# VH-VL binders against 2-C-methyl-D-erythritol 4-phosphate cytidylyltransferase (ispD): the designs that were tried, part 10

Target 1, 229 residues: 2-C-methyl-D-erythritol 4-phosphate cytidylyltransferase (ispD), of Wigglesworthia glossinidia brevipalpis (q8d223)
Amino acid sequence: MINHPEIIVIFPAAGIGKRMGYKYPKQYIKIKNKTILEHSISLFIDKIYVKKILIAINKKDYWFNKLSILKNKKINIVIGGKSRTESVISALKFVSKVDWVLVHDAVRPCLHKNDLNKLLKVINISPFGAILAAPIYDTVKKSYGNFISHTIKRNKLWRALTPQLFNLKILINCLKIITSKGEIITDESSALEKCGYKLNLVHGRSDNIKITYPEDLNFANFFINNIKE

## First folded at step 1 (VH-VL)

Design r03 (framework fv_roconkibart)
Fold by ESMFold2-Fast, scan of step 1:
Structure r03 (fold): chain C 229 residues (1-229), chain A 119 residues (1-119), chain B 112 residues (1-112)
Amino acid sequence: as target 1 above (229 residues)
Amino acid sequence: QVQLVQSGAEVKKPGASVKVSCKASGYTFTDYYMNWMRQAPGQGLEWMGWINPNSGDTTYADKFQGRVTFTLDTSISTAYMELSRLRSDDTAVYYCARDLGYEDYFDYWGQGTLVTVSS
Amino acid sequence: DVVMTQSPLSLPVTLGQPASISCRSSQSLVDSEGNTYLHWYLQKPGQSPQLLIYKVSNRDSGVPDRFSGSGSGTDFTLKISRVEAEDVGVYYCMQGTYWPYTFGQGTKLEIK
């Protein structure tokens, strides 16, 4: 008796995180005595409608086995690829008996349950899928080298966030087309866009940040407090 | 000094199984993946899969999935490759090799174990 | 699977002369971060393979400077500036970008 069907959640986590300057992948950096990966997973692990959580890791990942959460029966480790797309494709090989998948960044530990709930309601509205997104409030400049070329109209511009929700069959078909053409994408919704599908935008919180640089850890520490306390 | 020392040659009948060992020394056993390769007489090299000694996780090449099992004994820094339901075309020299972290190449190889399958 | 094709398969060479081996992959070996996982191994008669060159152009420890690797994308070359008797054996290229790892068919270097 769920308000929506069972889903599988995919975490592409095969990146080594060189931008963080640490000796290990950034998803294993700790905040409040848990790794960023554990915080990112925690919202999904206890949900009855989450059938499985697939984590695509780098084949040289020597750190994942130190995490007790990864012994949970819902969590399956999959060996990812050299790119985000290859890691997602690798995980999709292990998806069965569901019509819908979520793809969530392994380093977005600040997702709120209300945003997840809003996204999942799209299953009843759209046959294709949806993404969480936040509007852009800052003035946006297009550059040419070190100079300002012009100001971009920010009206109707959105920052793409994760999770991103997809119909499984459509996602698989679009990713196959993208990889057959040798095209590079930075998120999974780009594959559906290039195949001509229209995805819904779901307004998400701006504090659903991606940990990319060391300064992001201070923001994540603060925002995680607001979720848990 | 890094060394990988493999068990001795084996002669088996079709349908039997063989278990080859690879004992590591000169480095921290759990810091490097262990890969297995084989080479039929006069032929090229074929990758069989790997085991992560830190976790016990394995990956097998499709051709060997269901017939090969990689295991380890970390207390003696030894990896094992067991190949079951042997056929005459499994006659080969089997190698273990160390995989240098994140680089996807084999910097040290065992001396090889000849497995002969004949009736 | 990624197919690795070596040329020539048989390479007779005179001592002291240069030798060159080509390796071609069926698809680009560059990952999303710009790394190329193409490696060269030498198998001397009756011995295990040994690493010569890793990631296109890096010599392994103890490998003489007469060995050099070059190339990009799908086309790679191993060069020996002057062949010595100890260089006899079978040379293999290998790709580590995609699973399964795949090897070229080997190039047998012989003294003529």
Scores: ipSAE 0.000, ipTM 0.454, lowest interface PAE 13.7, mean pLDDT 84

Design r04 (framework fv_roconkibart)
Fold by ESMFold2-Fast, scan of step 1:
Structure r04 (fold): chain C 229 residues (1-229), chain A 122 residues (1-122), chain B 112 residues (1-112)
Amino acid sequence: as target 1 above (229 residues)
Amino acid sequence: QVQLVQSGAEVKKPGASVKVSCKASGYTFTEYAMNWMRQAPGQGLEWMGWINTNTGDPTYADKFQGRVTFTLDTSISTAYMELSRLRSDDTAVYYCAREDIFGVVYDAFDIWGQGTLVTVSS
Amino acid sequence: DVVMTQSPLSLPVTLGQPASISCRSSQSLVYSDGDTYLHWYLQKPGQSPQLLIYKVSNRDSGVPDRFSGSGSGTDFTLKISRVEAEDVGVYYCMQGTHYPYTFGQGTKLEIK
């Protein structure tokens, strides 16, 4: 039981892409004169319950030092690892004096504050944590080479979004156990699942998109205008 | 400076229990896991398990499961290893060593205790 | 369990000459994050082990640059370019990729 929970937010932002062909990582692409990373950070920076924001960057990242966000006292830069999970683990080294952490994708600038508020309420009902997620409406097919193997029933299937909320001590323990066993981790919530913890699903908006392809920039531009409540 | 200081040598009879302490200083105790190893005379190193100093949750190697217990006293930055139902083949030097629990950067035993000799004889 | 095999087990070396120690694992030590959790430790006579090299090739703080690590997958090498008197002891490779953590048998380096 936490009475007035301060949290720390972690952004894994060490991806520079392999065979990218672009001059800079996609989180530095601008929408409305601010980088995607700056839009994502702005979702949290003014919240009184956010103690710190840790941004895990690549050691070879030369773009971050040009951002005005470096002036904010809540922002701490840490050196990430070769993978998203390694970057989160690196950031966790600098987390203390909080019971809860959020992990959020650096390229999800369209989170609504009502979804964040819903997620944080889980602190009162779950000792482990929760993830923001959206149900799958499209028909899902499993492939075999270039052919359809079978249709996967979409009933009970969810798309994992971020932020993802974790009890700090449980997350650290699960990540240590999983990495010591050499097991594969697909995201941070996978570590808790492999350790036997059941996380809550919190229904989030479908416009909380991850910017993966160039066409996603048009959608992000549109959806950012609607982030007000 | 960063150091781990272990309790002194012990002589025990078969069937007894032994409890070895490992006191940390010079760093934040809860930011590093504590691992336990042993080394029988003239033999190599064997890993026994670890304890998360932040949560207090231990993990034991299968060989020792049921006989070993790892505990903490965070108020004095001390970890303990208790081994029960001792046999003559438990005669060894027992080591504690810290491991960065957050950082895959190192994830190695960078600081070790001085070792505690446990002799099991009738 | 992952078996770690070192060779040679005994390594007599003349002062100032190079030395190399091999370590082989029964399984790949490449973890799912792309890193390889192979470490080298030195145990000097009457002392606790000390870290030399972590994750294949990274020297620990204060370790002289005459020590180097290399390798990939299952085959790893520790090299000392120029052996000095303080290098005497038993060298252990260790894997931290697979549970439980396992050590090699140790290589005893002696001056002759």
Scores: ipSAE 0.000, ipTM 0.414, lowest interface PAE 17.6, mean pLDDT 83

Design r05 (framework fv_roconkibart)
Fold by ESMFold2-Fast, scan of step 1:
Structure r05 (fold): chain C 229 residues (1-229), chain A 123 residues (1-123), chain B 112 residues (1-112)
Amino acid sequence: as target 1 above (229 residues)
Amino acid sequence: QVQLVQSGAEVKKPGASVKVSCKASGYTFTSYGMNWMRQAPGQGLEWMGWINTYTGDPTYADKFQGRVTFTLDTSISTAYMELSRLRSDDTAVYYCARWEYDILTGYYDFDYWGQGTLVTVSS
Amino acid sequence: DVVMTQSPLSLPVTLGQPASISCRSSQSLVHSEGNTYLHWYLQKPGQSPQLLIYEVSNRDSGVPDRFSGSGSGTDFTLKISRVEAEDVGVYYCMQGTHWPLTFGQGTKLEIK
């Protein structure tokens, strides 16, 4: 089936972009006269199935007040935590009346609508959730100090992307368990994996890049132009 | 300690509006939702809706949508319920109640209630 | 809207005797998440309602163990193993699974 229920989208945006060399968080850097954050949310704001968009910001963030996105009734600002995971947990406290939640990086402005549509179709075939992922084409080496330990077979290795799609109850229960044990997770899908749930991998485009370093801005500018033609 | 204190009794004529306040203390106001209920004399409880205290986003029961408005003043930790175009059958005790919606703790219930506000609608 | 039906509506009991209140819903109260949002409240004369039991069978803080809740799907029961004088009041079941939230008519418990 191609139809899916309403969802709530969460953007963890409480990070401070020290690596970018700017005096403000990296999601507020502009490309084509809009912030990276505005580009990242743009695919979701006009979708009838998106009930709300929750953006978890740092408590010291005063740049968000200058964004036109605050005029959109679907967008709600929440105060995040010290980590990405704590920011997602903070946003989850305000999620209600949906069975599915989507978590998307605030600095992935290059998501294509076809990838989003493929991900959301998983609601019809998986009770747990799925993540967008792209295959690793480069040879991967496992290191030991300054030496190569061994080569990892790339045909079974995937780069986790976002959005990541979760059944709300399962995500909350897994985060509760992981938090109670003091365990560290690197993304939300890791919580479900540690709880024994099998998530679907959905093949996403390799140009769905995360803006981490200044050089990524040039690639993002190019890829955004390819989406919005 | 947690406390919800409501405004005093009101007497209104049909067609008028009434605004009931609910002042919270003893907890972080924006961390819990606020629900509104009413109870007509000798009758049971009726849910009117709730408001998300952090976002200001209200949800109204269909019966009341168009006549009721939920608002907040977060600077004084106060929620308001305004009911317009009053009819005689709106005579009731109106309650605010806190909803624990911290999803990680797992429980959703009305754990604390205001003392109630009697609204009488008569000619 | 989900209709909540309580029985009996009037419950006269002798002190120290057990009491039982039934609550039936017009639809299953099992949420898509798997939880059952069925709660019991007590309204003592002249007071606001207070929570007794949440999610079918969990006693709220400070609620005596003589109160117990049970049930599933559409049929729920509140039991008091031995009624005390302070238990007098109107008992309400409430469902939180389907919007709008709805209450039963109330069961008035009185000492004979």
Scores: ipSAE 0.000, ipTM 0.391, lowest interface PAE 17.0, mean pLDDT 82

Design r06 (framework fv_roconkibart)
Fold by ESMFold2-Fast, scan of step 1:
Structure r06 (fold): chain C 229 residues (1-229), chain A 122 residues (1-122), chain B 112 residues (1-112)
Amino acid sequence: as target 1 above (229 residues)
Amino acid sequence: QVQLVQSGAEVKKPGASVKVSCKASGYTFTDYAMNWMRQAPGQGLEWMGWINTNTGNPTYADKFQGRVTFTLDTSISTAYMELSRLRSDDTAVYYCARDYEWFGELYYMDVWGQGTLVTVSS
Amino acid sequence: DVVMTQSPLSLPVTLGQPASISCRSSQSLVYSDGNTYLHWYLQKPGQSPQLLIYKVSDRDSGVPDRFSGSGSGTDFTLKISRVEAEDVGVYYCMQGTDYPLTFGQGTKLEIK
């Protein structure tokens, strides 16, 4: 039903998972007898428009070779860097013959197909790209250390999610500029913003959660039961 | 308002165990991780490990693995550090400290306990 | 382990003069999320360490403007524009990027 040009999906997965308190990267934690990474890959692997899936892992990752799914011909493992930006840049060196790339967090297994479809339709509208995002309904406070600096108006504030969709040439150019200036970004859309490009916001579901702490596993287990795989 | 209060000084003989407590107040105990550090006389700070206060899962520095145990009593917002098979070189001030978090990521230790002096001698 | 090296280890300073402390890491401190987990702590005599600066350059609440942090990758600096009597103590840099968490050796700032 979705008529899109071929794309390549990039998973920056070079984080060591230490924030979860485990001795192995968090994307290898299991939910319903599959790793979080396998759930995230399964969102894309059977799509005919997905040409390749590139997974940027840490140089010292010894767990990826245990996953049979990674033997699929669509999947290429690349060695990432110490930062998210370096890992994405590393993966981009292996991208060819596509005009569009998706960057998706390896620990967001709860993406709904309808949200992905909405995001991909932007290819027909925008020359630059789009991000999946959810509106902020809670009162937002700006911090200074562990204290409140001030309250931020939540009207027109959005929580950035993934996937994030980009024109390949524009993404590469912006990441090179950001890297040359030594600037730090927490998502790839920030690079395009700093280069002056306008990205579309695509309203996504709030249950598209990022698994950061062990308590998030209970939410992910619940939400993943509602996903059409 | 936010504070960590540790148990009092201890004097132990070699081979004994010591259990230091760290009571939190002024915040939701399970929303922040707890780190443990020590400082021997005239020495710098040494990280011992951390514990996830929601799950109770500890992570220990390799030097202390097998001798240290981190535990919680969430009903009284208290974390514990137990160090066994004490040696004279375990004489140090032991600290608990809270890791600040924002949007699900650990950042840094922002609030520290006052410290507990543990002396290991005959 | 990531080794944190501070320089100088002893820093005698005249009141009202500037002071500078260097911190070098054996590996880049940029984490996969794009953040640099380099923090500065001050331990005043007889007290527990207190957070001074987090994530390279952000001042903790109540920390005076005369304190500033800078740097990137593996090379970091803490500067005090005008040293006051209450600034006496041992300054530690700490990396939170990789386990185990590691501290520099400490820089003892003393009034001369």
Scores: ipSAE 0.000, ipTM 0.409, lowest interface PAE 17.8, mean pLDDT 84

Design r07 (framework fv_roconkibart)
Fold by ESMFold2-Fast, scan of step 1:
Structure r07 (fold): chain C 229 residues (1-229), chain A 124 residues (1-124), chain B 112 residues (1-112)
Amino acid sequence: as target 1 above (229 residues)
Amino acid sequence: QVQLVQSGAEVKKPGASVKVSCKASGYTFTGYYMNWMRQAPGQGLEWMGWINPDSGGTTYADKFQGRVTFTLDTSISTAYMELSRLRSDDTAVYYCATETYTYDSSGYTVFDYWGQGTLVTVSS
Amino acid sequence: DVVMTQSPLSLPVTLGQPASISCRSSQSLVESSGNTYLHWYLQKPGQSPQLLIYKVSNRDSGVPDRFSGSGSGTDFTLKISRVEAEDVGVYYCMQGTEFPYTFGQGTKLEIK
């Protein structure tokens, strides 16, 4: 291993995302004349240490072929699965000859270059991996039905962001264990946690938002301007 | 035609700092890593570190960590190496060199083009 | 750090005769991608180093075919099939597989 080794970046993008109320997947919604997916990819495409970008799309995705960014030779399309985890596993079948992979949400277009650089420096100090995360400042309540069970101490609570950085061999082995047990995970770091590995938290910007609801588009438009201005 | 042109020879006293420049031309400055090496008189080559002009990220060899700083001025396609708290054993020719990283990794870690070298002499 | 050891350190050779330089690394130079980042540089008297061979056996543009590189893992060789006057200088092997990048101590090729 070298300090700035080759990496492969995986975008799980097989979700069709009907929660937004649109007739097409949310990663294809446009901000500043480019799709959310194109904004999310743009930080990685010009990085010489990025060997390949693998995008796991839905089998029924008919929108991807209209994107000019997909003409770039670094970008390879893979057919994803029914879940985020299955889509990442599908992409991992096309990963070889690198020690490290990044997994990044297709609908996080507001990642800052400096946060990516901080995350990649973890390769020098962690054998397992790291995630971008932001601390929680709001008071957090644990629920029981419609009632408050108790207040959670927020000084130790972090919001998991992406990108998430992993040693490839460890990620593959943990995902195999998780899938063999039929366990559900919402991010890839959960697989390593369940296998007993300790990952580093890298403090990232709180404006690295995930577009989930229509109101998030207004926030994304504003935050993308902060990056490009 | 790729060319790296370094600043002229420097004579410094122990404890001073020196800043060597390396001006690039003939290629896209942000497309190649810039590495720094030195060579003491009559001795071999020693790698000091790299800077990635695309990301601004730097890596320093442990021997130089805390004394060396790599910076860039992308508007004039120039990289800088600043070495502080100079000692007599820092007397050397300092080189900049490009390192390619292609999509297929064919040129990764290869020092394709070298500057002409800058002699830094540290003496009283 | 990966230690690169060259032999011989001094190589006197007769014009037109073959020459061979060995380079041994303290650990395997095969990177996870399957590439071996072992390169050879030539420093002619009074000049900057120049790339000669990259990734064990690939000749750089403009390098004569009398130069060849071979080897695997930890043991590498640079061969010159027939030495010419312009080949005089110090030859360095270099590894880029592990941080920090390291050079061999150099082999000075001289005409007898």
Scores: ipSAE 0.000, ipTM 0.415, lowest interface PAE 18.1, mean pLDDT 84

Design r08 (framework fv_roconkibart)
Fold by ESMFold2-Fast, scan of step 1:
Structure r08 (fold): chain C 229 residues (1-229), chain A 119 residues (1-119), chain B 112 residues (1-112)
Amino acid sequence: as target 1 above (229 residues)
Amino acid sequence: QVQLVQSGAEVKKPGASVKVSCKASGYTFTDYAMNWMRQAPGQGLEWMGWINTDTGNPTYADKFQGRVTFTLDTSISTAYMELSRLRSDDTAVYYCARGYDEYWYFDLWGQGTLVTVSS
Amino acid sequence: DVVMTQSPLSLPVTLGQPASISCRSSQSLVYSDGNTYLHWYLQKPGQSPQLLIYKVSNRDSGVPDRFSGSGSGTDFTLKISRVEAEDVGVYYCMQATDFPWTFGQGTKLEIK
């Protein structure tokens, strides 16, 4: 086995957190006296192979300045855009001297180190990249307006998680194409998919949850206690 | 060998019923939906409906609702189409076809079963 | 029901020459997920239909690159860059965006 090459981690964190109903962005909600963003960053900050952590924030974000994490030399703040894609593109302007990047949701504080290690091993077997994903066990319905169009077979369906791992040059090229077409994407792997690249699926833990709704906070509090640092 | 093999040709009188079988081999039967189509002599293709091979739940096109029944025998990887109260305009070649429910296309077709309805 | 209209219905073509088939739908075929479920099939004489193109422009496994599909919304085209003898048959477009699934009338390609 070989050592991991140096990487840069990107957090798109310019979103306003509409679904949480709070007056401030959801990544600044506290669990065990640290913000969700701080928990998510702590998953990477002490890794020798992590060269830099780039955090793309909204230009009207006044909460980040209050975090002690700003004192860490690995952390660079960039101003993001109106969309997730523009925020990642803004961060990519500051990426240099690495071949690989990770993109991680600012509100996924429950990633296990073993899942991260499995994902990074893909660098040895894929020229393009990979995503963490979990299988779907619930019945999935495809809608047409307010009605069920049909039930889709779940044995081929995966929930896309983060981190997502990309070859830097390929990611930059695909995001430029997506931006030029005005397309909206919900994750960065969609850009490579639309450009025709095949990414590896890496089976990740189902407790690597994204905090989207208020009820997720209780589960995140519980799951954080189970993480091996 | 990945294939769908249908039962042989049938000749029926008006008012009778016909049951066509479609036996799958070379793939996992329950991973794909089974669709039924027909084609009258010299005419185009007409979709009749589909059956979910996991659940056994059929969906019928409105034109055939009440006259057609789709069933399965999962133990022998076989789907059945029964059409009742036959009319002369039901004379057609009937096809089963494997469907991808993700994109709703038919990538594997049976050889067809000619059903002739005449007095 | 979504009505699928093909033109021409009869297409005599010289071997090695290009051929083009049009398919128009009575409604947009863009589904709520942004995908367009427009597929093309070929039925050779005395045979079952076979899939050629799915989702407007994707060739099925084993389909030669002389076949290409294009279009958007309600207007779609199947092109054969160089017609070969094995390409004789009836071509059908199909929509699977809205129930019930519907086919065009078919285009019979014949060697001139």
Scores: ipSAE 0.000, ipTM 0.394, lowest interface PAE 21.1, mean pLDDT 84

Design r09 (framework fv_roconkibart)
Fold by ESMFold2-Fast, scan of step 1:
Structure r09 (fold): chain C 229 residues (1-229), chain A 125 residues (1-125), chain B 112 residues (1-112)
Amino acid sequence: as target 1 above (229 residues)
Amino acid sequence: QVQLVQSGAEVKKPGASVKVSCKASGYTFTSYAMNWMRQAPGQGLEWMGWINTETGEPTYADKFQGRVTFTLDTSISTAYMELSRLRSDDTAVYYCARVPDYYESSGYYDAFDIWGQGTLVTVSS
Amino acid sequence: DVVMTQSPLSLPVTLGQPASISCRSSQSLVHSEGNTYLHWYLQKPGQSPQLLIYKVSNRDSGVPDRFSGSGSGTDFTLKISRVEAEDVGVYYCMQGTYWPLTFGQGTKLEIK
């Protein structure tokens, strides 16, 4: 039963995955006979409240056509930009008839349904949006160049995860302003913060990992089993 | 301005102890670790150890282990080096110098960017 | 302990001429993270040591651009393109890669 309006999910997937050392983008690496991208899409594709899934790919991406899942009627492929922000902006041009969007990393296949449900309930509480986040337990160092400047107290520090949930009109306006100023952001919530909006933190699982390095593949394989068992 | 100011020169007899102070100003004392070095007359620099100013935990070079004690008084942004059972070959200028609070792996250190003016300790009979 | 060897130990230089100091370590100073913790200090007569160059080639703030550092692994060089009167003193290299921290024996730069 849907207790919130329909949403559109956006995957910025225009990165070519150079960090992984493979000949193809990292979202096309396989875990358990499916690509990382397929695992990430599978988190949303069967949800009645998901109206569309927009995947922003690189214009030189020649691998997406080999994935049968991308022929699903819910999935639209759009051409992304040079940065994550430009790719999200590109996808937003194709969003219509919804008030809310989720932005999710193409290489986070380990999201649990309960975390997604907690995030979506924020639609009834916040007019602006929310992000999944996990607390930091490790000692954190502030750097100056290659020096350690000082140790940061880790209490009240959180790791930003995805999905990130946004009011569509507010997100579009904030990204337009940030882009016009040439400012760089590493996640979409930073745009709303810079525009003065207060977003909610929703405590998510620490096993909702982003696959960035080859070592992460073994962790993702283990955590994916825990989701689908 | 960022400064480290050390206590004045000391003359001691063999077997005595000496306590040198190093008062920090112009920065957050607990954000930088404090290192201690000495330099015998006409000789080079020798590292003695360091103290974590956030935790108060000292680390001593093996040569000085058991004879040297590093302590702090964070309320006055001051570090102390006490050397006991003094010998004539302990005659040296003793320096404090700051570095970032921690090292992230296997004990490496970046450079000492600010040094105290030095304290001459003379040990003579 | 890592042994740091400087040459020359005494360096007489004419004002305005270039000067070069060598520092060699008994082991590679490349840390597993990829950084090389080799630093240069100058001790002027009657003064405390002051930082000149950190991590092989980076000038500390306020250090004139006539000072430059270079090298890799075990072989490092400090160069002064044009020696000035204020450059007189003892130059020390230091390694920060291994415990205990160790210094070279020092190079005394004097004006002739």
Scores: ipSAE 0.000, ipTM 0.399, lowest interface PAE 19.7, mean pLDDT 83

